# VHH binders against NH(3)-dependent NAD(+) synthetase (nadE): the designs that were tried, part 33

Target 1, 296 residues: NH(3)-dependent NAD(+) synthetase (nadE), of Coprothermobacter proteolyticus (b5y8q4)
Amino acid sequence: MNTAMEETQRIEQFLRKALVSERKHGYLIGVSGGLDSAVVLKLLVQAVGKENVLGLILPDRDTEKKSTTLARSLLEQEKVPYKVISMTPLLRHLGVYKDMPLFLLPTRGLKESIVRRFYNDYTKKLNKPVFFAQWEEPPTQLPYFYEGIAYYRIKHRVRMATLYYYAEKNDYLLVGCTNLSERLIGFYVKYGDDVCDVAPIAHLYKTEVRQLSEYLSVPEDIRNRPPSPDLIPGITDEYSLGINYETLDQILAGLEEGKTAEDLKQLFPADIVELVINQVKFTQKLEGKPYMLKRA
Short names: E, the ipSAE of ESMFold2; O, the ipSAE of OpenDDE; V2, 0.75 times the mean of E and O plus 0.25 times the DockQ between their complexes.

## First folded at step 15 (VHH; framework vhh_sonelokimab_d1)

Design t8 (from p1 with E100P R112Q; at its last look DockQ between E and O 0.95; V2 from the best seeds 0.00; counts 0 for: pae E 2.6 > 2)
Fold by ESMFold2, look of step 15:
Structure t8 (fold): chain B 296 residues (1-296), chain A 124 residues (1-124)
Amino acid sequence: as target 1 above (296 residues)
Amino acid sequence: DVQLVESGGGLVQPGGSLRLSCAASGFTFDEYAVGWFRQAPGKEREFIGAISYSGDSTYYAVSEKGRFTISRDNSKNTLYLQMNSLRPEDTAVYYCAAQPGWYDLEDSSEFQYWGQGTLVTVSS
């Protein structure tokens, strides 16, 4: 990555060029109250002006109130128009909340405790963090394993559908907020948060997005939050991964520089290095499109 | 459960002033932008102005700038409209309304919660 100033200028030029190339009037952005969307929002305002940006805040029943509060505060500070649209009615109609009946638990603290207990149990039984295990056959029957996966993933897909509806309704481009760290290890939901028209930070590691956030004066309350999709009580990115982003990004950057697994094992635990390298290889082999017969 | 209740309407002479209040209950008032609309007999409901959830931003219809002032007191869950230099054309039912965002404020369909209105009559 260049200096924060140089990289900001590059991204701003990219955002301006995309509007011209696509003949669109502005950008639609989902603002989560998290770091990545805050950085992208700041970049959009600087690149194309607040009048050409529309924010959406898309909470559901399980969204932490602080996420919505921070998102609203940032949008008002930047003077960007925004809508708040609950996903809860759609998710309820689909029956999503019945599959994981967290409403039976009286407090968010208890919901978080129970969810984390299941994740801890899964980690022990799968002998790896849940994120890495989700594409493998479990060695034993695990309660709520597939229900939990579906519960998490459908929320991203409902969010994606809602974002595109409003982008197209306004003749705007949908900007995505996925970063390079997430892309390299597949820490996104297929046809969910990986789908957008323009992806201005997709080339930056999470730790580089944090560096930009300071340069862009993203509020400290947002910068200091643990990264989380905020879709399931108690589950942050690093809890699901079992690895902090500092370690993850150093391994990923080492691979970019051409370091071998043996080089990296000199600096990091061997099991972590193997887990990350195997996940990167797995993600690289994904086609990202349906299996299709070729025309005869 | 959700209620927006306007008060302070009544009869006033041209050139006079009125202060309308809107008391909110049944929802988290300080998470909503709130605004005022009015509807004269036989006319469409028209936007007067709005104030953001925090009170830091205000937006007024062009025709109403200078005479009307919107404010809010989040500690009392109350929205206010100060109306000065009233004219017979200001005779209408005045409504308060709330939306959870800050978007297309002149479009009444973007507002989720509505009061029942308070009548303001400006006549000699």
Scores: ipSAE 0.472, ipTM 0.814, lowest interface PAE 2.6, mean pLDDT 89
Fold by OpenDDE, look of step 15:
Structure t8 (fold): chain B 296 residues (1-296), chain A 124 residues (1-124)
Amino acid sequence: as target 1 above (296 residues)
Amino acid sequence: DVQLVESGGGLVQPGGSLRLSCAASGFTFDEYAVGWFRQAPGKEREFIGAISYSGDSTYYAVSEKGRFTISRDNSKNTLYLQMNSLRPEDTAVYYCAAQPGWYDLEDSSEFQYWGQGTLVTVSS
């Protein structure tokens, strides 16, 4: 990565040029209270001005209150207009919550505990983090496995649809907050949070985004939070991945530099290296969807 | 049940002052922007001003800037409207409203919760 200053300038210019090329007047951004959206929001405001940015907070029943609080605080600080739209009614209507009846649990702590219990059980049975196994048929029938997958994916997709509705309603571009780490391993929901018009940090590893966040003076309470999609109580990014972003990014960077699996296994646990490499390969295939025939 | 209850309305002479209150219940007040609207007889409802969830930001209609002051006390779940230098044309039913964001404040349709209103009559 360039210096934080240089990279900031580069991204800002990129954002401005995108608006001009698309003949749009502003950006819509989903703000989650997480680091990535905070960084992107800061960049947008610097690039195009607060008057040309609209933020959306899209919580559902499983969203941590702290997340919405941080999102609201950040938007307020940046003086960016924003809407808060609950996704709960729509998800409820679809019957999504029946697949994971967490509402029967009285406290978030208990919800988190139970979810983690299931997650750990799955991990043990799968002999790998659930994230890396979600693309494979489980060796044994895992209770609610597919329901769980559908559960968190639909949330991203409903949010995506909502974001685009408001983007189009305002004749704005939708900005995405997916970073390079997420992109490379497919740590996103296809046709969900990957869908956007402009992705200003898609070229930066998570660790680089962290560096940029410091330069941009993202609030510490946001910077210090564990990364989380905030879709299922108790499940953070690193919990799902089974590794931290520092390790992941080093492996990914090594791959980009041309290091072999064997090279990387000298530096990192062999099982982790294999998981990441396989996931990267799978993600590349995923990007080829939908499957289509070539013209004869 | 969500409730916004306005109070403090009444008869006041031109040039007088009045302070309206709006008591909120049934929702997380400190997460909502809240504001004031008014509707005079035979006229459309008009925006007066709003205050952000934290109280750090306020926005006023251009026509009301300077005479009206909006404040809130989140510990009491109460919104206030201080009205000074009242005029006969300020006669209206005053409504408090709440929205969870900070968006298009002059559009009444963006507000999710509404009070029943309190009548303010400015007359000699």
Scores: ipSAE 0.882, ipTM 0.952, lowest interface PAE 0.4, mean pLDDT 93
ESMFold2 (binder alone), look of step 15: mean pLDDT 84; pTM 0.846

## First folded at step 17 (VHH; framework vhh_sonelokimab_d1)

Design u2 (at its last look DockQ between E and O 0.20; V2 from the best seeds 0.00; counts 0 for: pae E 19.7 > 2, placed apart)
Fold by OpenDDE, look of step 17:
Structure u2 (fold): chain B 296 residues (1-296), chain A 125 residues (1-125)
Amino acid sequence: as target 1 above (296 residues)
Amino acid sequence: DVQLVESGGGLVQPGGSLRLSCAASGFTFDEYAVGWFRQAPGKEREFIGAISYSGDSTYYAVSEKGRFTISRDNSKNTLYLQMNSLRPEDTAVYYCAAQPGWYRDLEDSSEFQYWGQGTLVTVSS
């Protein structure tokens, strides 16, 4: 990566050029209270000015209060106009919350504990983190397994639809906050949080985004939070992945540099290297969807 | 249940002052921007001003001309409207409203989620 300063300038220019090319005058951004959206927000404000940015906070029943608080605080600090739109009524109407009866649990702590218990059970039965098992059939029928998948995916897709509605309503471009680490291993919901007009940090590893966040003076409260999609209680990114981003990014960077699996296995646990490599391959296939016939 | 209850309305002479209050309950007040609207007889509801959740930001309609001041006390879940140099044309029902964001189009009443029942202010000699 370039220096933080150089990369910041590069991204800002990129953002400005995108508006000109698309004949738009502003950006819409979903702000989650997480690091990636915070970095992107800072870049947008620097690139095009706060008056040309609109933020949306899209919480639902399972969103941590702290996330919304941090998102609001950041938007206020940057003096960016924002809306808070709850997804709960729509998701409830769809019957999403009935598929996973977490509402039967009286406290968030209990919800988190139960969800983690299920994840642990899945991990044991799958002999790998659930995320890395998404391309294979489970060895046994897992209770609420498919319901859980549908549960968190629909949230991303509802958010995506809402974001585009407001982007179009305001004649703005939708900015995405997916980073390179997430893109390479498919740690996103297809037709969900991956969908955008402009992706300003899609070329940066998570660790590089962290570096950039320091340079951009993202609040420490945001920088120090464990990365999380905040869609299912108790589930963080690293919990889902079973590895931290530092390790992941090193492996991914090694692959980018042309290192072989065997080379990487000299530096990292063999099972982790294999999981990551297989996941990258799977993700490449995923990006080729939908399946289509070629022109005859 | 969400409630916004306005108070402080009444009869006042031209040139006088009045302070309205809005007591909020049933929702997390300190997470919401809140504001004031008014509706005169036979007229449309009009925006007066709003204040952000933290109180750090305020926005006023151009028509208020500095006569009105909005403040809030989050510890009391209360919104205030200080009105000075009142005129007969200020006669209206005054409403408090709340929204969870801080949108640029604050003058649009449809952006506000919660509304009070209103309090009548009559300015007359």
Scores: ipSAE 0.744, ipTM 0.885, lowest interface PAE 0.7, mean pLDDT 93
Fold by ESMFold2, look of step 17:
Structure u2 (fold): chain B 296 residues (1-296), chain A 125 residues (1-125)
Amino acid sequence: as target 1 above (296 residues)
Amino acid sequence: DVQLVESGGGLVQPGGSLRLSCAASGFTFDEYAVGWFRQAPGKEREFIGAISYSGDSTYYAVSEKGRFTISRDNSKNTLYLQMNSLRPEDTAVYYCAAQPGWYRDLEDSSEFQYWGQGTLVTVSS
């Protein structure tokens, strides 16, 4: 990564150019109260002006109130117009909340405890973190496994649909907040949070996004939050991955520099290195489009 | 001590023009988005258009059809509405309103913090 100043300038020009190239009037951004969207929001304001940015805060029943509070505070600090649109009614009508019967639990603390217990049980039975196992055939003794996958993936897709609706209403480009770390290991939902018109931090590792956040003066209470989409009670990025971002990014950067698996195993546990390398290879093979016949 | 005071209303012939003004006091005008609404007797209050706190961006209701122009002069704390090609259906009380520059839902009257008392525009048949 360049210096924070140089990188900010590069991204700002990229954002300005995209508006001209697409003949659009501004940017639509989902603001989660997390680090990545906060960094992107700051970049948008500096690039195109706060009047040409519209924020959406898209909570559902399981969203922590702190996420909404932080998102609202940031948007107000930056003087960016925004709306809060609850995803709960649509998710309820789809039956999503019935597939994971968390509504039977009276407090968020109980919901978090039960969700974490299921995750821990799955991790033990699958002998790997649930994120990495989701593309494998599970043992039949894992209750709610497919329901859990559908539960978190549908939330991203409902958010994506809502974001594009508002982008189209304003003739705005939808900006995405996925970073390079997430892209390389497939830590996104196909046709969900990976869908956008412009992706200004897709070339930056998570740890580089953190460095940029300091330069951009992102509030410390946002910078200190554990990364999370805040869609499932108690589950952060690192909890789902079983790897912290510092370790993950060092392995990924080592691969970019040409280090071998053997080189990396000198610095990190061998099983973690293999898990990351195998996931990167798997992600490279994922089809990003329908399987199609070739034209005769 | 916040005030928004509309002026420039009155009786006008069809096809005529009027320029409404809204003088603001008691708050920092250039930190607020400001706009115009109108209300005909027995009808709901109708959004006409708004202008950003800097004046760089304007937004008009679909029904506006290009006859009205909103502008502001932050050095004079004044919002303007230029109305051309007036028709009898434009007869209404016209209100100026202000919302903090944080909010961009310009059509939602509940988001506007300050309101004027209104100025009557009557377009005779």
Scores: ipSAE 0.000, ipTM 0.115, lowest interface PAE 19.7, mean pLDDT 83
ESMFold2 (binder alone), look of step 17: mean pLDDT 82; pTM 0.833

Design u3 (at its last look DockQ between E and O 0.01; V2 from the best seeds 0.00; counts 0 for: pae E 15.4 > 2, placed apart)
Fold by OpenDDE, look of step 17:
Structure u3 (fold): chain B 296 residues (1-296), chain A 125 residues (1-125)
Amino acid sequence: as target 1 above (296 residues)
Amino acid sequence: DVQLVESGGGLVQPGGSLRLSCAASGFTFDEYAVGWFRQAPGKEREFIGAISYSGDSTYYAVSEKGRFTISRDNSKNTLYLQMNSLRPEDTAVYYCAAQEGWYKDLEDSSEFRYWGQGTLVTVSS
């Protein structure tokens, strides 16, 4: 990676050129209170000015209040106009909350505990983190397994639809906040948070994004927060992955450098290396969807 | 239940001053931007100004010409409107409103989620 300064300049220029090329006047960004969206927001403001950026905070019932607070605080600090739109009514109308009846639990703490219990049970039965089991059927019927997946994915897709509505309404480009680590292992929802017009940090590993966040003076309370999609109570990124981003990025970087599985197994646990490699391969296949015939 | 209750309205002479208050309840006041609107008889509702959730940002309609000042006290869940140099044309029902965002189109009443019932201000000699 370039120095933080050089990379910042490169990304800013990229963002400015994209607007000119697309004949747009601004950017729309979903702000979650997480690190990635914070970094992208900072870059946008520096690149095109706060007057040409619009932020959306899109919470639902399961969103942690702290996330919304951090997002609002950041937007306020940057003097970027923003809108808060709850997804809860729409998701409720779709019946999403009935499929996974977390509403029967009276407190968030209890919701988190129960969700983690199920997750741990799945992990044991699958003999791997749930995230890495996407391409295979579970060995046994897991209660609420598919409902949970649908529950998670629909939220990202509703967010995506809402983001584009406001982007188009304002004749803005939608910026994405997915990083390289997430892209390589498919740690995103297809046709959800991966969908955007411009992806300014898609080429940076999560650890590089962290470095950039320091340079950009992202608030510490955002930087120190565990990464989370904040769509299911109790589930963080690292909890889902079963490994931290430092380890993941080292493995991914090794692969990029041409290291073999055997090389990497000398440096990292063999089971983790295998999981990551298989997931990368699986993700590459996903990029080929939808299935289509070639023209005869 | 969400409530916004305006108070402080009444009769005032031209050139006089008046301070309106809006007491909020039933929602997390300190997470919402809040603002003032007014509606004169036979006229459309018009935006006066708004203040961000933290109080760090304010926005006023051009028509207020610096005569009005908006402030808030989050510890009291209260929004204020200080009106100076009042004129007969300021006669209207004044409404407080709340929204979670700080949107670029702050003057659009449809962006505000919660509304008060209004308080009447009459400026007359």
Scores: ipSAE 0.806, ipTM 0.911, lowest interface PAE 0.6, mean pLDDT 93
Fold by ESMFold2, look of step 17:
Structure u3 (fold): chain B 296 residues (1-296), chain A 125 residues (1-125)
Amino acid sequence: as target 1 above (296 residues)
Amino acid sequence: DVQLVESGGGLVQPGGSLRLSCAASGFTFDEYAVGWFRQAPGKEREFIGAISYSGDSTYYAVSEKGRFTISRDNSKNTLYLQMNSLRPEDTAVYYCAAQEGWYKDLEDSSEFRYWGQGTLVTVSS
């Protein structure tokens, strides 16, 4: 990565150029209270001005209140117009909350504890972290496994649909917040948070996004939060991955530089290196379009 | 027919200011992105900046030093270039340009289909 100043200037130019090229009035952004959307929000304001950005905060029943509070605070600090739109009524109408009856547990602490026990049990039975195992047939029936996958993924898709509705209503481009680390290992929901018109940090590893966040003066409360979509109690990115981003990004950067699996196994646990390499290869095959017949 | 006509060029002293206008006719001006280029004698045509069809967004060449401001008035079908703190290096023919369709490289002059005849700006004491 260039210096933070140079990279910020590159991204700002990209954002300005996209508006002119696409003949749009501004950008629509989902603001989660997490690091990536905070960095993108700062870049948008500097690139095109606060009056040309519209923020959406899209919580549901399981969203931690701190996420919404931080998202509001940042948008107010940046003087960006925004709306808070709860996804809870729609998810309730779809029946999503019945599939995961967490409402039977009286506190968030208990919800987090139970969810983590299921994740730990899945990890043990599948012999790898749940993120990497989600594409495999489990060796035995795992209670709530497929319901949990559907529970998690539908929330991202409802967010995506809502974001596009407001983007189109305002004739704005939808900006996405996916970074390179997530893109390379497929840490996104297909037809969910991977869908956008403009992706200004898709070329940056998560650790590089953290460097930009310091340069852009993203509030420390946001910078110090563990990464999470905040859609399932107790589950952060690194909990789901079983790898911290520092380790993940060093392996990914090594692969970009042309290091072999054997080179990387000298520096990192062999099991982790194999998980990451296999996931990168798998993600390349998943780069999604429907199966289609070619025109004869 | 589509027409772009620049005006406001002339002789100005170093440190001075000048406002160029580009009058558009023969098309629906507020449906087009428009921009400014310049060409000094013996030099390649140089991108200055562009403005979206609504005027809400501007994009300037990276080398731009904050001395130039692009604006548009869609009710008058007119594009403007305000130039401040002019230097002898700014001496050039200034061109207004518009794109008729989809394109993504605003700095590439080949992506602009409609061009004005140009207006000469001379910065000299």
Scores: ipSAE 0.000, ipTM 0.302, lowest interface PAE 15.4, mean pLDDT 85
ESMFold2 (binder alone), look of step 17: mean pLDDT 81; pTM 0.826

Design u4 (from p1 with E31D; at its last look DockQ between E and O 0.92; V2 from the best seeds 0.00; counts 0 for: pae E 3.0 > 2)
Fold by ESMFold2, look of step 17:
Order: structure tokens, then sequence, then C-alpha cells
Structure u4 (fold): chain B 296 residues (1-296), chain A 124 residues (1-124)
């Protein structure tokens, strides 16, 4: 990565050029109260001005109050107009909350505890962290395994649909907040949070986004939060991955430099290196489009 | 169960001052931007101004700047409108309203919760 100053200037020019090239009037951004969206929000305001940015905060029943509070605070600090749109009524209407009967548990603490017990059980029975296991057929039937996958993924897709509605309504581009670490290992939901018109930090590892956040004066209470989509009680990125981002990004950067698996196993546990390498290869084969016959 | 209740309306002389209050209950008041609208007889509702959820930002209609001041006290769940230098054309029913956001504040349809209003009559 360039110096923070040089990289900020480069991204800001990219954002201005995209707006002109697409002949749009501004940017629509989902603001989660997390690091990546905070960095992108700061960059948007600097690039195109607060009056040309619209923020959406999209909580559902399982969203921590703190996430919404931090998102509001940042949007007010930046003087950006915003709406708060609860996803809860739509998700309830679809029946999503009945498929995972967390409503039977009276406190968030209890919800978090039982969700973590299911994740730990899945990890043991699948012999790998849940993120990596989600694409495998379980060796035994696991209670709520596929329901949990659907529960998690539908929330991202409802967010995506809502974001695009407001982007189109305002004749704005939708900006995405996915970083390079997430792209390389497939830590996104297909046709969910991976969909956007402009992706200004997609070339930066998570740890590089953190460096940029310091330069941009993103508030410490956002910078110090564990990364999380905040869709399932108790589940952060690193809990789901079983790897912290510092380790993940060092392995990913090593692969970019051309290091072999053997080289990386000298620095990191062999099973973690194998897990990351295999996931990167798997993700490279994923398509952003349906299988299609070639025109004859 | 959400309630917004305006008070402090009444008859006032031209050039006088009046302070309206809006008491909120049934929702988390300090999560909402709140504002004032008014409606004179035979007219559409007119935006006066709004204050952000924290109180850190205010926004006023161009026509009302300088004479009216909006404030809030989140510890009392109360929104205020201080009106000075009142004129006969300020005669209207005054409404408080709440929005979970900070968006398109002059559009009354963007406000979810509304009070029943309090009548202000500027004599003559």
Amino acid sequence: as target 1 above (296 residues)
Amino acid sequence: DVQLVESGGGLVQPGGSLRLSCAASGFTFDDYAVGWFRQAPGKEREFIGAISYSGDSTYYAVSEKGRFTISRDNSKNTLYLQMNSLRPEDTAVYYCAAQEGWYDLEDSSEFRYWGQGTLVTVSS
C-alpha cells in the first residue's frame, strides 16, 4: 500500500472519476458501525462532499444497539443525510425468524451463548471453523446447520436489495465496502454484500484498511471493535474464521509475493496455511454469474 | 403506544414570544430526530425546523431562521420551540414530529410519529 495520504488521494480520485463516468449524482452507502464502512464513508465525504452521499443504517432484530449508535454518531459527525430502515418487519414476514427459534431465548446473552455452542459443535464435528465448513456436506445431520446458513445469507440479500432500491431512487451509485482479504477467501454472500457499483477498498487487505482508518481519524470506538457483520448474535468475523486478520493477511500477502505453502508453513501453523490456501483456490473458481451454455 | 404531546400554545400579541413544548413517550426519544411543523388555516403543513437525535445539529426552514430556536432535553424526553417576534401570519396549529434518521426534513411524509398539535394565535 502507498502512504496513507497517497492512497487516500488515489481512492478519492477514483471515486470522483466513477461518478463522472457513470453520470450519477452521488453515492449510496450502508453504514454498519464497523471499520470498513466507516473508512469508505470518510473517503466519500472527502471525495464528493457530504451533500452527495446518502447513508443507510439497516438493523434487524439481532443487531446490537451499539452498532446502530456508532453508525448514527459517525453520520452525524460527517454531516451526511441518512435513513434508518429496520429489516425486521420484512424478515419476519418471510418467516426467517421462525426457522431459527432464537425468539424463545429471553436475553441477548443467552442467544449469544447458545449460538456459540452450536458453532463450537459444528467446528468439532466438521473438524474446521464454520466459515470453511459451510460449503461441505456434514458427515452427520447437524441441527440447524442449513437453516443457519440460510438465516445468515438472507439478511445480506435483503440488505443488498434495500441498498439498491435507494441507490436507484436517488440516481446514485452503490458503493461497496468489501476489502481484499474478504474477496480472496470468499468472506461475503453471493448476490448479497458482494454486489455494488463501486468498490473503493477492494484492493486493500483488512489490516491495510485499519491503517487507513487511523489516518482518516475514524473514531477509536469503531476502530477497536472486532469485525463483525452483526447479523447473528455472538459471531464475529474472527470467530467464524478461527483466524485473526493479522495472521490471515500475512498468509495472503505471502501468496501474493509468490511464497509456497512450504515457505508459509515455516511461519504459521501448517493446518492454518493449508486451510487458507485451499480456500483461496476454491474462491478463485467461484463465479459471479450463472452457469451458461455458450452460444453455438 | 408512541405519544408526542404539544403544549404551550395560546393567544399572544404581535411582537411577543411563546415557548412550545413537546413531551415524548413510548419510544427511545434520543434515537430520533425531532422537529416542528405548522399548518395555518387553508394551507399545507409547513416545516419549521428540526434537531438531530443527539442535539448536535439543527436545521431550519429559510423563512424561519433567526426568530425560532429549536432545542431538546433528552433527559426529559422533551422538544422545545422558542418563538420570538411573532406576527399574525404565524397563527397556526403547531405539530411536533419524529424521524429515525436525518433525511429530507422538509418532507412531512418522512416523519413517522406526530403529535395532535397546539394552536398558536397571534392577535390582530
Scores: ipSAE 0.437, ipTM 0.799, lowest interface PAE 3.0, mean pLDDT 89
Fold by OpenDDE, look of step 17:
Structure u4 (fold): chain B 296 residues (1-296), chain A 124 residues (1-124)
Amino acid sequence: as target 1 above (296 residues)
Amino acid sequence: DVQLVESGGGLVQPGGSLRLSCAASGFTFDDYAVGWFRQAPGKEREFIGAISYSGDSTYYAVSEKGRFTISRDNSKNTLYLQMNSLRPEDTAVYYCAAQEGWYDLEDSSEFRYWGQGTLVTVSS
């Protein structure tokens, strides 16, 4: 692994080169208030200058105010122009909020509590974290299970569409903020947050992104926040995964190094190792979609 | 309901000073950048300046740099425009506007909320 400094330089050069190669004049970035987007924003500004970057904050009804605040603060600090575009009207129009009637709950705390309750129930019934159950058919008895999936996926997809609209309108490249950990296990929404022109941190594990964030002096209030897509109240990344990124990344790195499942089971709980390996396999299959016939 | 209410307009002599205020209500004021526009009779609306949500950043039209100062008090949900060395050509209706982002500030269409305006007349 390169040092933070070396990697920063490498990524900056990559970003500059991409811009020249594509004959574009700038980058568009969705800024969520999370660590990954913060790191990417910092890298963009360093690479191409603030005048060539446009940020979008795309909140909806379920977005934490703190996330938007942090995003705004970061953009302000970097002196990057930005727009705030609520996705709520569009999602409402699609009926998304009716399918998941979280609006019936008066407080965010209650929303979070209920969501976690459902999630825990799912986990219990599936005997694994919900995320890792994606490669198998879930029980039909899970209430709101598919609605929940559709609920958070549509948000990413609407974000993606919006981001590209503004990228194209400005003749900018859309930068993605997905990291290697997420990519390898499919912890992204297909045709959502995975869609971009340039992915500057797609080769870095989450733990490496954390290291980079410190080097880049990402604000502590961003760095100290639990990773979250901020799409469903109460659910963090690590909550969804049932393991922390440190463990995940170690397993993933081990796999990359050619360690066998048996090797890894000596270092980590066997069940976790199996979950991760299966998820990686599933993700690889997912990348092959859509299914198509071969030419006869 | 979202409201922006300008005040402080009136008649002033050339060379005089005037301070306009814009009182905001019905939305989270401290999340929005706010700015001032003006429109003279028979002329297009023109941008004067804006201040970021935190007050840490300001942006002024080149033509107005030095004479006008924009400030805000988030505790009072109020935007201010201090105008000095006023000229007859500054006669216009002055509008406050709010934008949730910080983008293309000279484009009035990028501002979501507007006040009704306050008339400033500079005349001897």
Scores: ipSAE 0.876, ipTM 0.948, lowest interface PAE 0.4, mean pLDDT 93
ESMFold2 (binder alone), look of step 17: mean pLDDT 83; pTM 0.842

